# Ledger of designs, part 17: VH-VL binders against C2 domain-containing protein 3 (C2CD3)

Target 1, 169 residues: C2 domain-containing protein 3 (C2CD3), of Homo sapiens (Human) (q4ac94r1171to1339)
Amino acid sequence: SSGLLDVGLRYRRSPRTAEGVLAARTVSISVQIIRACGLQAAAKALAEREPALQFSATVGVNASVTTHLSFLPQGEQRRTHPVACSFCPEFSHHVEFTCNLVTQHCSGEACFLAELLEFAEVIFAVYHENTKSASDIISIESCKEYLLGVVKVPTKELLIKRSGITGWY

## First folded at step 6 (VH-VL)

Design n07 (from b02 with heavy chain D31K Y57S, light chain S32R; framework fv_libivirumab)
Fold by ESMFold2-Fast, scan of step 6:
Structure n07 (fold): chain C 169 residues (1-169), chain A 121 residues (1-121), chain B 112 residues (1-112)
Amino acid sequence: as target 1 above (169 residues)
Amino acid sequence: QVQLVESGGGVVRPGRSLRLSCAASGFTFSKYGINWVRQAPGKGLEWVAIISYDGSSKYYRDSVKGRFTISRDDSKNTLYLQMNSLRTEDTAVYYCARGYDFLTGYYFDYWGLGTTVTVSS
Amino acid sequence: DIVMTQSPLSLSVTPGEPASISCRSSQSLLYRNGYNYLDWYLQKPGHSPQLLIYLGSYRASGVPDRFSGSGSGTEYTLKISRVEAEDVGVYYCMQGTHWPYTFGQGTKLEIK
């Protein structure tokens, strides 16, 4: 029961072609991240043991969200751009994950997408990016990330519920 | 074990109707797309129609569009083919075939034993 | 419609010898996801068709390893390394790229 992220998930088929071709052999899982709220409480809890977060716990965090489908490789994760100095950042972020209806398994056998979705999850991780100084350019080498929270949304209902899954998680 | 059993075939005159049934057992029927495939006496295989796992997508061979209707009743684990305005060229053994792909009904991993439809004057 | 053409239309093989059947499609069956949407089916006399090979080269469950499928795009081949008496029947290729799904005209395999 987090109430941390306002998200939407949909299962989509690729559009049908004008020649009456059978719809593409792929489906899209659409992920929308609208906004996050309640980040002050998360930042304050972490600031109790991380002095670097004390300022952010008072004025706002630099939040970004990663999206990971549990049955896809880690390298296929997506990330929002960071929203500076806010406890209720609005991302208005939309991404699509292209999934084959039938995929190759390491044993050489085909794997059915519905079998993957029955036990899979969409995993959202919310991070705070710490910057060096207001006057300095951000260095990728010196940036440190702090995990504020994790939200998991099961994919089992995507095939059953035509409208998809929406709400606070 | 996976089984598909067709029924409803018979001998009819041109212009009449028949309804074929395919009773499924041994698997979760609601998760699969199912096809109808026919074979005229001494001829090859001819694909007729497909219905997706949830019934939201149906597709037909042009020669049967408007005459045949594919449907399913998941509460009974049964597939149907309503055949109206039958023609002599519809004479064939009709098979139902399970599609591994739940949306497109591709590829046909299990087939029924077939039911014979004869349309003659 | 995609037209599927098989050759030969019939062949007779001595048991233990190899057999090869060709299937040509009027359009490429290689889909953008990297799979070739071509299947091979066998119909033994008096029986329903049964799946042998799917997605060009994958052997169906219970199918002996003497059966193999190969090819890509518009040219496909089914090979039987050592034909046995139980292999008699009509072999069909089928494309799954576009509706309507279409079959080849069939190849009859007989034992000498």
Scores: ipSAE 0.006, ipTM 0.519, lowest interface PAE 11.3, mean pLDDT 81

Design n08 (from b02 with heavy chain D31S D54S T104R; framework fv_libivirumab)
Fold by ESMFold2-Fast, scan of step 6:
Structure n08 (fold): chain C 169 residues (1-169), chain A 121 residues (1-121), chain B 112 residues (1-112)
Amino acid sequence: as target 1 above (169 residues)
Amino acid sequence: QVQLVESGGGVVRPGRSLRLSCAASGFTFSSYGINWVRQAPGKGLEWVAIISYSGSYKYYRDSVKGRFTISRDDSKNTLYLQMNSLRTEDTAVYYCARGYDFLRGYYFDYWGLGTTVTVSS
Amino acid sequence: DIVMTQSPLSLSVTPGEPASISCRSSQSLLYSNGYNYLDWYLQKPGHSPQLLIYLGSYRASGVPDRFSGSGSGTEYTLKISRVEAEDVGVYYCMQGTHWPYTFGQGTKLEIK
């Protein structure tokens, strides 16, 4: 396909409280990671850096994807479940980030979320998870991750496209 | 608004059973690993068990292994802890706590209100 | 199991003064991705625990900026730059690197 990840991004306001009162304080940024493809080249490059790792058409990668919004702290990143033994993993992953409409500038001035989105990006990092475990929950000590690739999607079109952004990146 | 509400606690004698429930709302329940954490009267926090977001994988503290079973029903947005062969040492307030990183089931960004389990003769 | 040790076990602070709580782990909590898998929780009297700091130094949503976390590996510190009455309670550190997840014994913060 044209890119590494098939993703969807959507900007959505939550305009009401439980009592029907308009609540304009937050918005949701929805991120959908449908699938990755074309991981053969990335796996080959990784195997060159880490000779103990070997990949072939029969043995794929154990891919997972982290999602990071560039204007949020790195600790706010989210991660998909790893998909074992595939160069074209299907994630069908959905995550939602709740963001304040107004934030504090470091100089003391308020900054609107729309101004942040004009210059921000969603950063997807694709990893190979080196584990033999089939578990969808992992001990941090027992798993080593290797970067396969990074995909960056600008957020400025979320301000003008009601339907959001969808496609290969 | 994210909410977790525990129920099912009570007073029982040693050797009896209780089933705790944790009702979740305000988030996509099926996307998160959930933990049980307990606190004995006047004591500190003690982690009890975790269930993965898929429900396929579970881990327990050794002292409850074989006696407690964690489970979930995503159609009802509810987490369960089946507690068999209860001991006096199991007396505690039991909290459910959401793991923010659904793959790893930690850190605990939201906690329930707790439900009290008293095991006495 | 990873053993978490907090110090002091209790402290009394005059309102507006700073406070510092230490947490030591029996093994390193630094993961290969560069994050330290240590969290801080506050339990106010009669309330459920609440997340203050995650991954060593990141402040949880809604937590005032007077709270900060620092440290790496086996030595961690929670600092409150100016203690307020609402900060009273028991503070716990927790490691998230290996099952079972383990908490420190707790540090009780009281106002003088």
Scores: ipSAE 0.006, ipTM 0.554, lowest interface PAE 11.5, mean pLDDT 80

Design n09 (from b02 with heavy chain D31T D101N F102W L103F; framework fv_libivirumab)
Fold by ESMFold2-Fast, scan of step 6:
Structure n09 (fold): chain C 169 residues (1-169), chain A 121 residues (1-121), chain B 112 residues (1-112)
Amino acid sequence: as target 1 above (169 residues)
Amino acid sequence: QVQLVESGGGVVRPGRSLRLSCAASGFTFSTYGINWVRQAPGKGLEWVAIISYDGSYKYYRDSVKGRFTISRDDSKNTLYLQMNSLRTEDTAVYYCARGYNWFTGYYFDYWGLGTTVTVSS
Amino acid sequence: DIVMTQSPLSLSVTPGEPASISCRSSQSLLYSNGYNYLDWYLQKPGHSPQLLIYLGSYRASGVPDRFSGSGSGTEYTLKISRVEAEDVGVYYCMQGTHWPYTFGQGTKLEIK
């Protein structure tokens, strides 16, 4: 059985010590978004929620994916380029998240990170973007995003699995 | 057309509770993150809290953490703010504001009319 | 928290003349995706705030062409090319880079 998104997550250590009263270190989390599939049902559901949108069953959607780590500020979200006219878009997207940790009550950043990852998740939001004008007069208003679906991947296993987390979600 | 209508404000003594509601219409409520923003009399705007489109993520300004709880009931197209242990500094007009982004609640493209909360001894 | 500082805090403008409001952030609002996470809102007397400009320079739907936003990083400007009576109110900038979202103090625009 397959899910909506084919993704990969990997933990990478990038130690960096801040000077002062509080010790802080950085950790990198690698996120790969390979492809999405099965967007026909999501597109139909979206068209029912947003009647102004009409999708051709033979054309597809203009899909993009945002990635959010639940323990990072919302401004740290990342976004793929949109893939036009597809119900099974391939993104081949790879990003790294740098996480700064403060260890007030732990013996080190590994302790604090493990506590964060126990309850955290990576949230992927799949959007349909308005079709852009071919005339090159484009405003962000014409690029309004409509939610197609959400995929949540728990981070609990990132420190345990050296090869990372991969698969359909 | 998009409309947000707040209710539930009133006058209470410090330490009491109020529950604010924001009734949404004219859009698919369940796909948007929604914010609470307040404004004390004669003062500027102050962001209070956000709830993601599915209610799984909630964030608060520090001064209200542990006292305020944001929630939503998508079957009723309604957003709530449960305010406990109210303080005089919570006196303000409370607005609900729709976030363009379904998860982060950024940027605030539509605002409600506001409901007034007065906390006085 | 990111601190937002507006200047001036008040200005009076003759109808038809231009107006300019500045907003400074304590840290950069330019994100890795290339967007500047700064918005401008207008609150007319007795009314709710309304969106004017989002992501630094994009005009919200229904907002007249006389309004424009510019800037990047830590310095932003809202310009009104010709002020009309209906533009009276308090203008706020807001950063959307990090929670908590933070507003400037507000700039009151009055007509002479």
Scores: ipSAE 0.000, ipTM 0.541, lowest interface PAE 13.8, mean pLDDT 79

Design n10 (from b02 with heavy chain D31N Y57N Y100W, light chain S32K; framework fv_libivirumab)
Fold by ESMFold2-Fast, scan of step 6:
Order: sequence, then structure tokens, then C-alpha cells
Structure n10 (fold): chain C 169 residues (1-169), chain A 121 residues (1-121), chain B 112 residues (1-112)
Amino acid sequence: as target 1 above (169 residues)
Amino acid sequence: QVQLVESGGGVVRPGRSLRLSCAASGFTFSNYGINWVRQAPGKGLEWVAIISYDGSNKYYRDSVKGRFTISRDDSKNTLYLQMNSLRTEDTAVYYCARGWDFLTGYYFDYWGLGTTVTVSS
Amino acid sequence: DIVMTQSPLSLSVTPGEPASISCRSSQSLLYKNGYNYLDWYLQKPGHSPQLLIYLGSYRASGVPDRFSGSGSGTEYTLKISRVEAEDVGVYYCMQGTHWPYTFGQGTKLEIK
């Protein structure tokens, strides 16, 4: 379908020995954000909510994407650098999340990664970052952000596809 | 609803081979690591081997390394244990046991009924 | 290999009385993630083993609350607050910290 984000997810574990596999007790989940496209519709919707924002074919949006694994703390969230003035930004962003094989759920019971991945999601939030205009006083990378859209990708296929999950979402 | 059913046991002479099977039903077999555990007559439990959910990790107890091979066929929901060069010390009931941790096969939440292997001259 | 030692090797109890089984490991089972990788299994006469307790103290699904596990590091205990006839069998502890996984020698629980 006509998705907002072109992403890739891969379960990464390359143990050299069985002892290494057991000793580590952790795995890496690789997340790749290749590009977003078709942000004109999202920008139009945003402009209807925030009339002061101006978008045109030549201006585009200043897009950034946050990645959140639903079973990890908010502090483990990652963010791309903003890509300025584009409705089809290319991020080429890659990040790894280190996950313990055994964690705790809110119930207090131990949960294994297989259980978490079967019901979890990778949550991507796409933002427009409104940068300062003709002002150099504020040295913040982004001074105000507006949500353009949210993309959720189930992680259950990481259990059954060694090649990972890739596509538009 | 979860079931594991072992088969392939029998009586053989030392030095021969047997192939054990464990047929799984009632769960998504490909999501789990599975273990083989054996029990000699009147003795305790002895862990034999593990295979991870995708078959990429395998580990064996030292006394069976080189003689036993664990494998799986997820299209048939079946686990295998190929046992070569059998010794009288391999005489036991062999259980397959599901590991909740899909990579390490830890802990064994469901066990099969067992299949008996007797190695005798 | 990690050696697991259970005590007693056998015990006989009257229905309704408590029972306690000890398990000692030759190396610590407390992993850097804070969990104790010790399980308890019960094998009833003529049956396959069944999981009772995992990660030291967590009760498996369907296991009555009269069963409890405690301990950390190298010393673990399985307690049955009120023994019932259906609890007869052999109890095994198992360590999950290192391959090969190793079991204790077993403790036989009998009814008087």
C-alpha cells in the first residue's frame, strides 16, 4: 500500500560459540529508516490543525523520525536528524537496540524476549520541526515539533524471518 | 492443547543407530527452542541437547558430542535426534521438552511422554 | 559443569504437613540481569516431568500456590506448605545459567 515510511527491521545475533550465545543473554534489534515519502497529505492535514504553518511544493517539511520499541523504556527512544525542506526525505538512519532475553512486565513476572516480540511493535513517529526564522538567539536544534504521523510495525515476524522485515508502512 | 509426542525408540545393539522424533502440536513450533532430556532406568534426569527456534544454535552434553545430532523440520512440526554409535550408557527414556526461551531453550514448560531406547547386547 | 546437589534424597510426609527440599549449586546462578536461573520440576510416578517453579521463585501456570521457591546465588529451597497425595513423586532442581543444563539428583517425596 502507499505507506509513509520505508523501513527495515532485523534481529541481529552472531554468536561465535554456544557459550557466547548463552553468556550474552542479549540480542540486538536493528532498525533502519530509509526514507519517508508522500508527506504532502500529512503536511496538508497539519496545516489545517496549525494554520500558521505554511507548506508549499518548494518549501516541504523539516522531517524527523523517532523510533520506540514498545517494550523498552522511553529513555531508549531514538531520533533521526531532521531533513529540511522535503516531502520525500531520505534519512538513511540505522540504530541498534540491545535487548535482554529476560525482562519484567508490569505484572512483575519475568518475560522472555520471544513473548515480548510476539505482541510488541516498533513505533515510528514522524515530526515536522519548525526551525527558527531569521533568529540566531536560540541554539536549539529544533525549537518546536508537530506530529505528522505514526507508523507501527509488528515485531512478531522477527521470530520467523531471519532476513528481517522490510517495506513501506 | 500443547502436545509433544516422541517416537523412534527401540532395542538395539551397541554401535548401532536410532533416530528419535518428537511431533509437536497445539502451538507455533517454529517460535520455540526444544530440548532433549533423558532418564536412565531408576536414575535421575540428564539433559542431552538443545536446538534454537531457527536451528542456528545447537548444544550437546560432552558424552554425546560427535555421536548425536539434533535437528528440526518446522514444515512438519517435528524435532529429531539422530543417535549414532550407541552405547549401553545411552539406555534411557528420551523426552523432548519445550524451552520458553526461543534461543537458549530455557526453561522446560512442556514435556513429551517419552520414548524408550535400550542398548543391549 | 555446574554440579547441583539436593537434600534430602527422600522424605516421607503425612498429608497436610509441610515439606522442604534444598538445592545447592557449585557456582552462583545469579546472572548479571538480576535473575536466578534455577528451576524446579516434579515427576509423578509413571509420568513425565512437569515444571513447578522457574527463575528461582516464579510459579509456573497452573501450579498451586502451596508450592513456593526461594533462594539466590548457590542456595535454593522448594517449599510445599501443605502436602497432598497428588504431590508424590521425584522433585528435581535444574540450573539454566550455563550449558550443559544440569539437574540435581532428585528428591523422592512419599506419603506416610
Scores: ipSAE 0.000, ipTM 0.518, lowest interface PAE 11.9, mean pLDDT 80

Design n11 (framework fv_libivirumab)
Fold by ESMFold2-Fast, scan of step 6:
Structure n11 (fold): chain C 169 residues (1-169), chain A 123 residues (1-123), chain B 112 residues (1-112)
Amino acid sequence: as target 1 above (169 residues)
Amino acid sequence: QVQLVESGGGVVRPGRSLRLSCAASGFTFSSYGINWVRQAPGKGLEWVAIISYDGSNKYYRDSVKGRFTISRDDSKNTLYLQMNSLRTEDTAVYYCARGYSYFLTGRYYFDYWGLGTTVTVSS
Amino acid sequence: DIVMTQSPLSLSVTPGEPASISCRSSQSLLYSNGYNYLDWYLQKPGHSPQLLIYLGSYRASGVPDRFSGSGSGTEYTLKISRVEAEDVGVYYCMQGTHWPYTFGQGTKLEIK
């Protein structure tokens, strides 16, 4: 497979919430990020843009991946823990997004989730992390992250494939 | 509909205090960082302060550090700006603006703005 | 602080003609993630600012396709392909790459 990221997406309607309440008006979208691979090319391209950064075959990159559902606000996004010193990091990351069947998109109008999923994407951004955040104040200014790649996976198939969407992207 | 409504402005003398509020509706307030931006009469826009979506990070313009405090009450969907030791140069319309961050960076653009509330500091 | 300089400071345009506004930053706005955190806002007379363009070139929801943004690093341009009467107002660029966030001084667009 020639993709950068090995992922899985699954759609399921839950009969209960975490509080044990029936959730007929909500669904769950699960996202699995298994691994990234072939980051050497992305690291080389990054080093061409940022000459102060150097990568070697023996060291690798410090990779993390963010997951953004295109129809959800920023606070609903997720990030993996960084995996140090690897061009083929294994994340084994699994998260669930609880979504209302009727929700609002950026224009402020009410929309059915099925309408949003027809044209929405799950956006994965793969970063190299060069600095550590040690405090709340530092986390805004000193968290230097360098983009290695972006993977976009359409959500249209989630409505019709019960086994979900899986593979390299 | 996404709405931000500011209140609490008024006319005060130098050295006094005011507390501004921004009431949010039409979106999940707790998922967004929110900003205060001001505009002096006949002048341009000037960023004042930000509070992150979880309230853990706050950043201020240097001229207001130590005098202004940004806070939020997610249970009330309300943002606050406590303004102490007001100066004549703080005279402005104060806007509340929702910050949106692409890919969970600590960097924002302002996709929705309130109507503004006027603060006048004069002798 | 990053200084944002807009040019021109005022512009008078005949309806249907194009308009172009420049914005320069004193330092590169390219963030480590590969994006330029440069936004354009329009403030119509008596109204609050509204977002037009974010991250250099992305058009905000509800903004007509006659508005476009371009540029990278320290040089940015907002273009209106065919100016309409409702486009009157003051246009501001803003950088969000470096703290504190800073705005340009504004460009006033008027109709001839």
Scores: ipSAE 0.005, ipTM 0.562, lowest interface PAE 10.6, mean pLDDT 80

Design n12 (framework fv_libivirumab)
Fold by ESMFold2-Fast, scan of step 6:
Structure n12 (fold): chain C 169 residues (1-169), chain A 122 residues (1-122), chain B 112 residues (1-112)
Amino acid sequence: as target 1 above (169 residues)
Amino acid sequence: QVQLVESGGGVVRPGRSLRLSCAASGFTFSRYGINWVRQAPGKGLEWVAIISYDGSYKYYRDSVKGRFTISRDDSKNTLYLQMNSLRTEDTAVYYCARGHYTFWGSYYFDYWGLGTTVTVSS
Amino acid sequence: DIVMTQSPLSLSVTPGEPASISCRSSQSLLYSNGYNYLDWYLQKPGHSPQLLIYLGSYRASGVPDRFSGSGSGTEYTLKISRVEAEDVGVYYCMQGTHTPYTFGQGTKLEIK
């Protein structure tokens, strides 16, 4: 199979006027997660690590995806809603990250966003959510999450491609 | 209508300092990144330094790093270049040049100042 | 640093004749988006440089259509279809891909 996730990344300007574009202190990085496919192998590997979990062709997994920009704090992650009982879940998920044009490197020096994007990546973590609860209501406290896989997409081409980055990863 | 006017040049001995100014008019200064470009007598153009529109990003040619400092005062529509520890090879006409940056590309310089002359000699 | 090399270093042209200037970069200036990040500037005697062509082939505002830019990757050409007296000066190419921005050594155009 190709990759786990069908994703898209785009760079977007915030202001509506030409003068406003030049004055903008922030830009938006748009992230789309269309679908995941081929989760059978990941589910089998997970079941071997967690013997209490069982997956069958008829059950599938309850998949959700977190999105993390490598240059932003971990607390600014985004998450899809879970899609139940599928090895090929469709998320049709769209989020935007508002990013300052200038951020600080871990070295302590100010850095332009374009320089960060040259070495940065978007990190997608795919989880199985075991939502089986003794109650009739699914709650976060009774939910246990298991990592199915990690997908990393480099951001270096966002400044040179108007159409953005799309494909399976 | 867009104008950039440099000043502050002069004749100094090696090891001395000069501060160049570039006064901008005819556009919203605070929206543009501005560059310093120099030209030694009878020689070609040599890029020196850039400052972003908001002053948060600066970059320098290797030969001037640690000696030159670029800054701006948007309340006065003025760009500065503080030049310390001057060397004979810094002798040049210094131009300020307005940069155009797009999110899909790189810089090009659409307007240039008139230049100010710096001579470093013993 | 990207090194820019121009040829010829000088040329003399009879008014009305065409002129052609070449610029070579040590690294490709063609991005995956199809743009070539190369600009051309003209410095007339006693004047500041002025923008002629940006992003390989786009004429700056007010630049006559007798000026054209072409090329891709590492090889670029500036052409003047019919040279006029006002075109005298030194022509520079510049790569605009990243800092430090670098210029070619210049080509001097004179009238016979």
Scores: ipSAE 0.000, ipTM 0.469, lowest interface PAE 16.1, mean pLDDT 79

Design p03 (framework fv_sutimlimab)
Fold by ESMFold2-Fast, scan of step 6:
Formats: sequence, C-alpha cells, structure tokens
Structure p03 (fold): chain C 169 residues (1-169), chain A 126 residues (1-126), chain B 109 residues (1-109)
Amino acid sequence: as target 1 above (169 residues)
Amino acid sequence: EVQLVESGGGLVKPGGSLRLSCAASGFTFSSYAMSWVRQAPGKGLEWVATISGSGGSTYYLDSVKGRFTISRDNSKNTLYLQMNSLRAEDTALYYCAKRGTYYLGSGWTPSYFDYWGQGTLVTVSS
Amino acid sequence: QIVLTQSPATLSLSPGERATMSCTASQSVSRSYLHWYQQKPGKAPKLWIYGASSLQSGVPSRFSGSGSGTDYTLTISSLQPEDFATYYCQQYGSSPPYTFGQGTKLEIK
C-alpha cells in the first residue's frame, strides 16, 4: 500500500552507571508522528459514503492520529492534537511508552520484551474530526470521528536497528 | 543443554492427518518463538510455520494455510503441528527449530534458528 | 515474498582450495536478516553465519560472510575435509515467510 504517515520508532533504555553495572529493567518505546500526506484520496473515498465529509474532501480534513502498541492495553493509547483543514498535516508529535524489559505476559513466566516486539506492531489510526460551528457544539461526546486509514508498523526492526525505524507507511 | 526431539512422523495416505510433536528441554520454552521447517527428500529447506512464545501469534507458509495448525503447550514444553488434508507435496523430514536468544540490551537481536531437532519423517503416499 | 537464489548449485573443490558461493535476493534485504546454515548428510542444519558476516560460536575463522542489499557471499579461505556440506542462505525478515535459498552443495572433486 501507499504511505500515509511519516513516522519514527526507537527504543531507549537507561544508561549504564559509571561502574558499568546492569542497565535498568525498563525500556521506553519512542514514537514520532512527523506528518501525514495524501489524505485527499482517503477523504474522497469516505465522502462517497458520508455526506458530512463532502466539504472536507474538497478543502481539507481535521486529522488526528492515535498510536497503539499491540501488546499494551487500549487504555495506553495516545492521540495527537488535530491539525485543521489539511490533506498533508504536520504533527511533529512525540510520545513514549514505558515497558518492562522482562514481562510476565507469557504463561505466567518471565518473557523478554524482545519476544513481544518480534511479533508486535504499532497501530496508527488516522481520523478526521468533523466539527460544527462553536455555537452548534453541545458536548465533546457529540463530535463525530471518521476513520481515514490505518497504518501498521512491525516492531521487529527495533531488535536489529540501533537508530530504529523511520519512513513513510 | 538445549534439546529438541521430534516425534509423530509416519506413512499416511493423501487426505489423511498426522500430528507432530517436539519435546523441548534446556531453555525457558515459553520465552521463545518456535518453528517447523521441512525438507523434502533430496531437496532444500522450507519454512512451514512459526508460533510466538505465548502462543498468541501464528504464521504459516501459504501452501499449508487452512490445513496445518501450529500450537504449543508451555506447561509441557511441547510444540505441535497438526497436519490435515495431507498431499504428496507435504512429504518431507520435519524439523523443530528454536528462535535465537534475545539480547535487547545491545540493540541487536538477530532472528535466526539457533537449535534444531533431528527431524521426523512424514511420507504421504498411497 | 523474497526469493533467494544460490549459485552455484554444486561446487566441486579439493581440500586447501578457496570456496566462494553466493546468495542473491529478489529484492533488497537488510544484512541483519541474512543468515547461513551448514547441513551435513543425515544431520540437522546448524546456524553458521548470522547477520551476513557474524560467525556463530564454534565456527572456524576460515569462514567469512559478506554482502549487502541483494548480493551476499560465503567464503571459505582454505577448505578442510569437514567443510564439505550443503550451505543454505536464509532471510528471516521483519515478517514471514522466512525463506531459504535452494542450497549450494560443496563436494569433494
């Protein structure tokens, strides 16, 4: 498929002490969402089913992106703020997920985080938030979101690349 | 010492079923992905299926999808391959293979098969 | 899927000679994903070289691996009798399938 998101993934761990003793048992997974592009095609395709999107398919979408690590609960999901009226929004968004280096998710025994990363993915969902004028907004729960696309990036390359993963997906 | 011992191979007719087992010892079984790799007589190696350490993810060679099921019992340190609707083309020596050791600290953990069993022969013939 | 093609299919040499065999991928592969296995008749394969150039523990220093992108090479600088075997390259990439080359059989001339 064509690439919608320019992203970066990297893992970080605490540095060694001055004595070179064992590094911390936790790792941070760093996720950058730099920009999205080509959203006009997605908006037009969706507008064929959703009359509310006709205007946005013409002038630009109000895009936001959610980030979900496949092995973490949905409650750990993160979201960018929306970028108004653009088919190529720039988010410059950075988040970190703190993960145990060793986890007990595997049959009650310790399981290396590396094993999880080999079969995991970062799931990005790109949404359009259809807003009404300020006078028409009743509550935040009344706002409609429309899924423009889903991008899945395997985390396996974090096991073999010092610099992490970067590029369009 | 890491050991992988396959069993369950034999002669079956086309359309038949067979279940292979791999008894693992000498490592923390639940922490490693396991795979089945086969080799037809006189031919090269062909990856068949992989299962994650937890059993939550499974992957298959396209030609065996829907016919083969990889599974594991981490309480018994045993890997399985249930083979249904067997074809003559499935005739091969089936190896149990272990994913290499994880060392996330260095920033590299190459994915490879570090240990293999001796294989169990499956012959599909009338 | 990535197809690995090994050349030559058979390499006939004498002890003391230099052996060179190649593995060509149908599309670019990270060096970290490319590995070599040695298999002797009647035995299971053994991991021999991982990440294109790193020798597995116990592998003699006469072996070396090199390459990047689509072209990879395994070289044995001075063949010993125990080196005669079939060598398989493998790509174990970020997603299955994990494919093998068809093998290069190194045999005594």
Scores: ipSAE 0.052, ipTM 0.634, lowest interface PAE 6.3, mean pLDDT 82

Design p04 (framework fv_ficlatuzumab)
Fold by ESMFold2-Fast, scan of step 6:
Structure p04 (fold): chain C 169 residues (1-169), chain A 122 residues (1-122), chain B 107 residues (1-107)
Amino acid sequence: as target 1 above (169 residues)
Amino acid sequence: QVQLVQPGAEVKKPGTSVKLSCKASGYTFTSYWMHWVRQAPGQGLEWIGEINPSGGYTNYNQKFQGRATLTVDKSTSTAYMELSSLRSEDTAVYYCARKGLYTWLSPRFDYWGQGTLLTVSS
Amino acid sequence: DIVMTQSPDSLAMSLGERVTLNCKASQSVSSYVSWYQQKPGQSPKLLIYGASTRESGVPDRFSGSGSATDFTLTISSVQAEDVADYHCQQYYSYPWTFGQGTKLEIK
């Protein structure tokens, strides 16, 4: 019940300037989507709730970042490549969310990271692949009929754990 | 099809509180931020605050912090703004407006309610 | 707070003329500016966001330009239906702030 998706999260800086310049304006949240388990129970529950839904032979994961700050990047979406539906489908997929610094709300990169990571969540939607969904622009609402489960991982602990966080969620 | 329905007018005495409503329809209520903006007679627009109906997150203009309280009722797709300690200077049209959660939906106010005229006098 | 200053306060144009409305930010807001049209007795309506991106359904005669501190809204050929107050807004930094508005009238 408490362990649908095995993921890893960490932040990193992507420097855009020559060595020695401290004017990096972007930071990234790096996400590793490793594997899912327990999908059979979730798929059965969904089929019972939505009898008209036809499941595909493959499953995928949609990852997005949300925050309470409306002017910061929100809802950027990244999808894994679909994999065959199995007991524990393995994705081994890496995605990256890049965020711009907002200088007027915080001084310096550390302050922006603290603000973003304190209030942000990475949301994972696990779904049967729908051939009609061909873009990275998809919300939980738009994939609702094909949804196997949703996992929300707060990023606040990345402020403390520089090696990142990993585990089942 | 997207509609934000607000009452037409409210009249209140100084020192009282008012709770204005904004009923949303025609879209997924929890997929958009709801903002509150006022316009005093002959003045420009003034941002009061925003609320994310999904998480209940709020951000306020510091000028209204402590006096304004934004809430939502997800079951009725209704947003509320309560303003306390009313003064004559709070006489204005109060609008609700929605804003997208996603980067491609950017912080633009694409749909607005008709506004509620709040008169604070006597 | 970032102060948005619009100019002129009001202007009257003849039908078919090109109209330019200005909006100045007290500090750089990058391209994080929206423009709204407000007809008498009505709610504001979004015209432009991101300084230059026209909202769907807005006539081609409306265009936005500018960056940093100086922004303009242009109406290439003003029509009678364009009589309204026009407001600019920055969404670069909290609190979000609007200009005082420019009133557009037809002669």
Scores: ipSAE 0.000, ipTM 0.486, lowest interface PAE 16.5, mean pLDDT 74

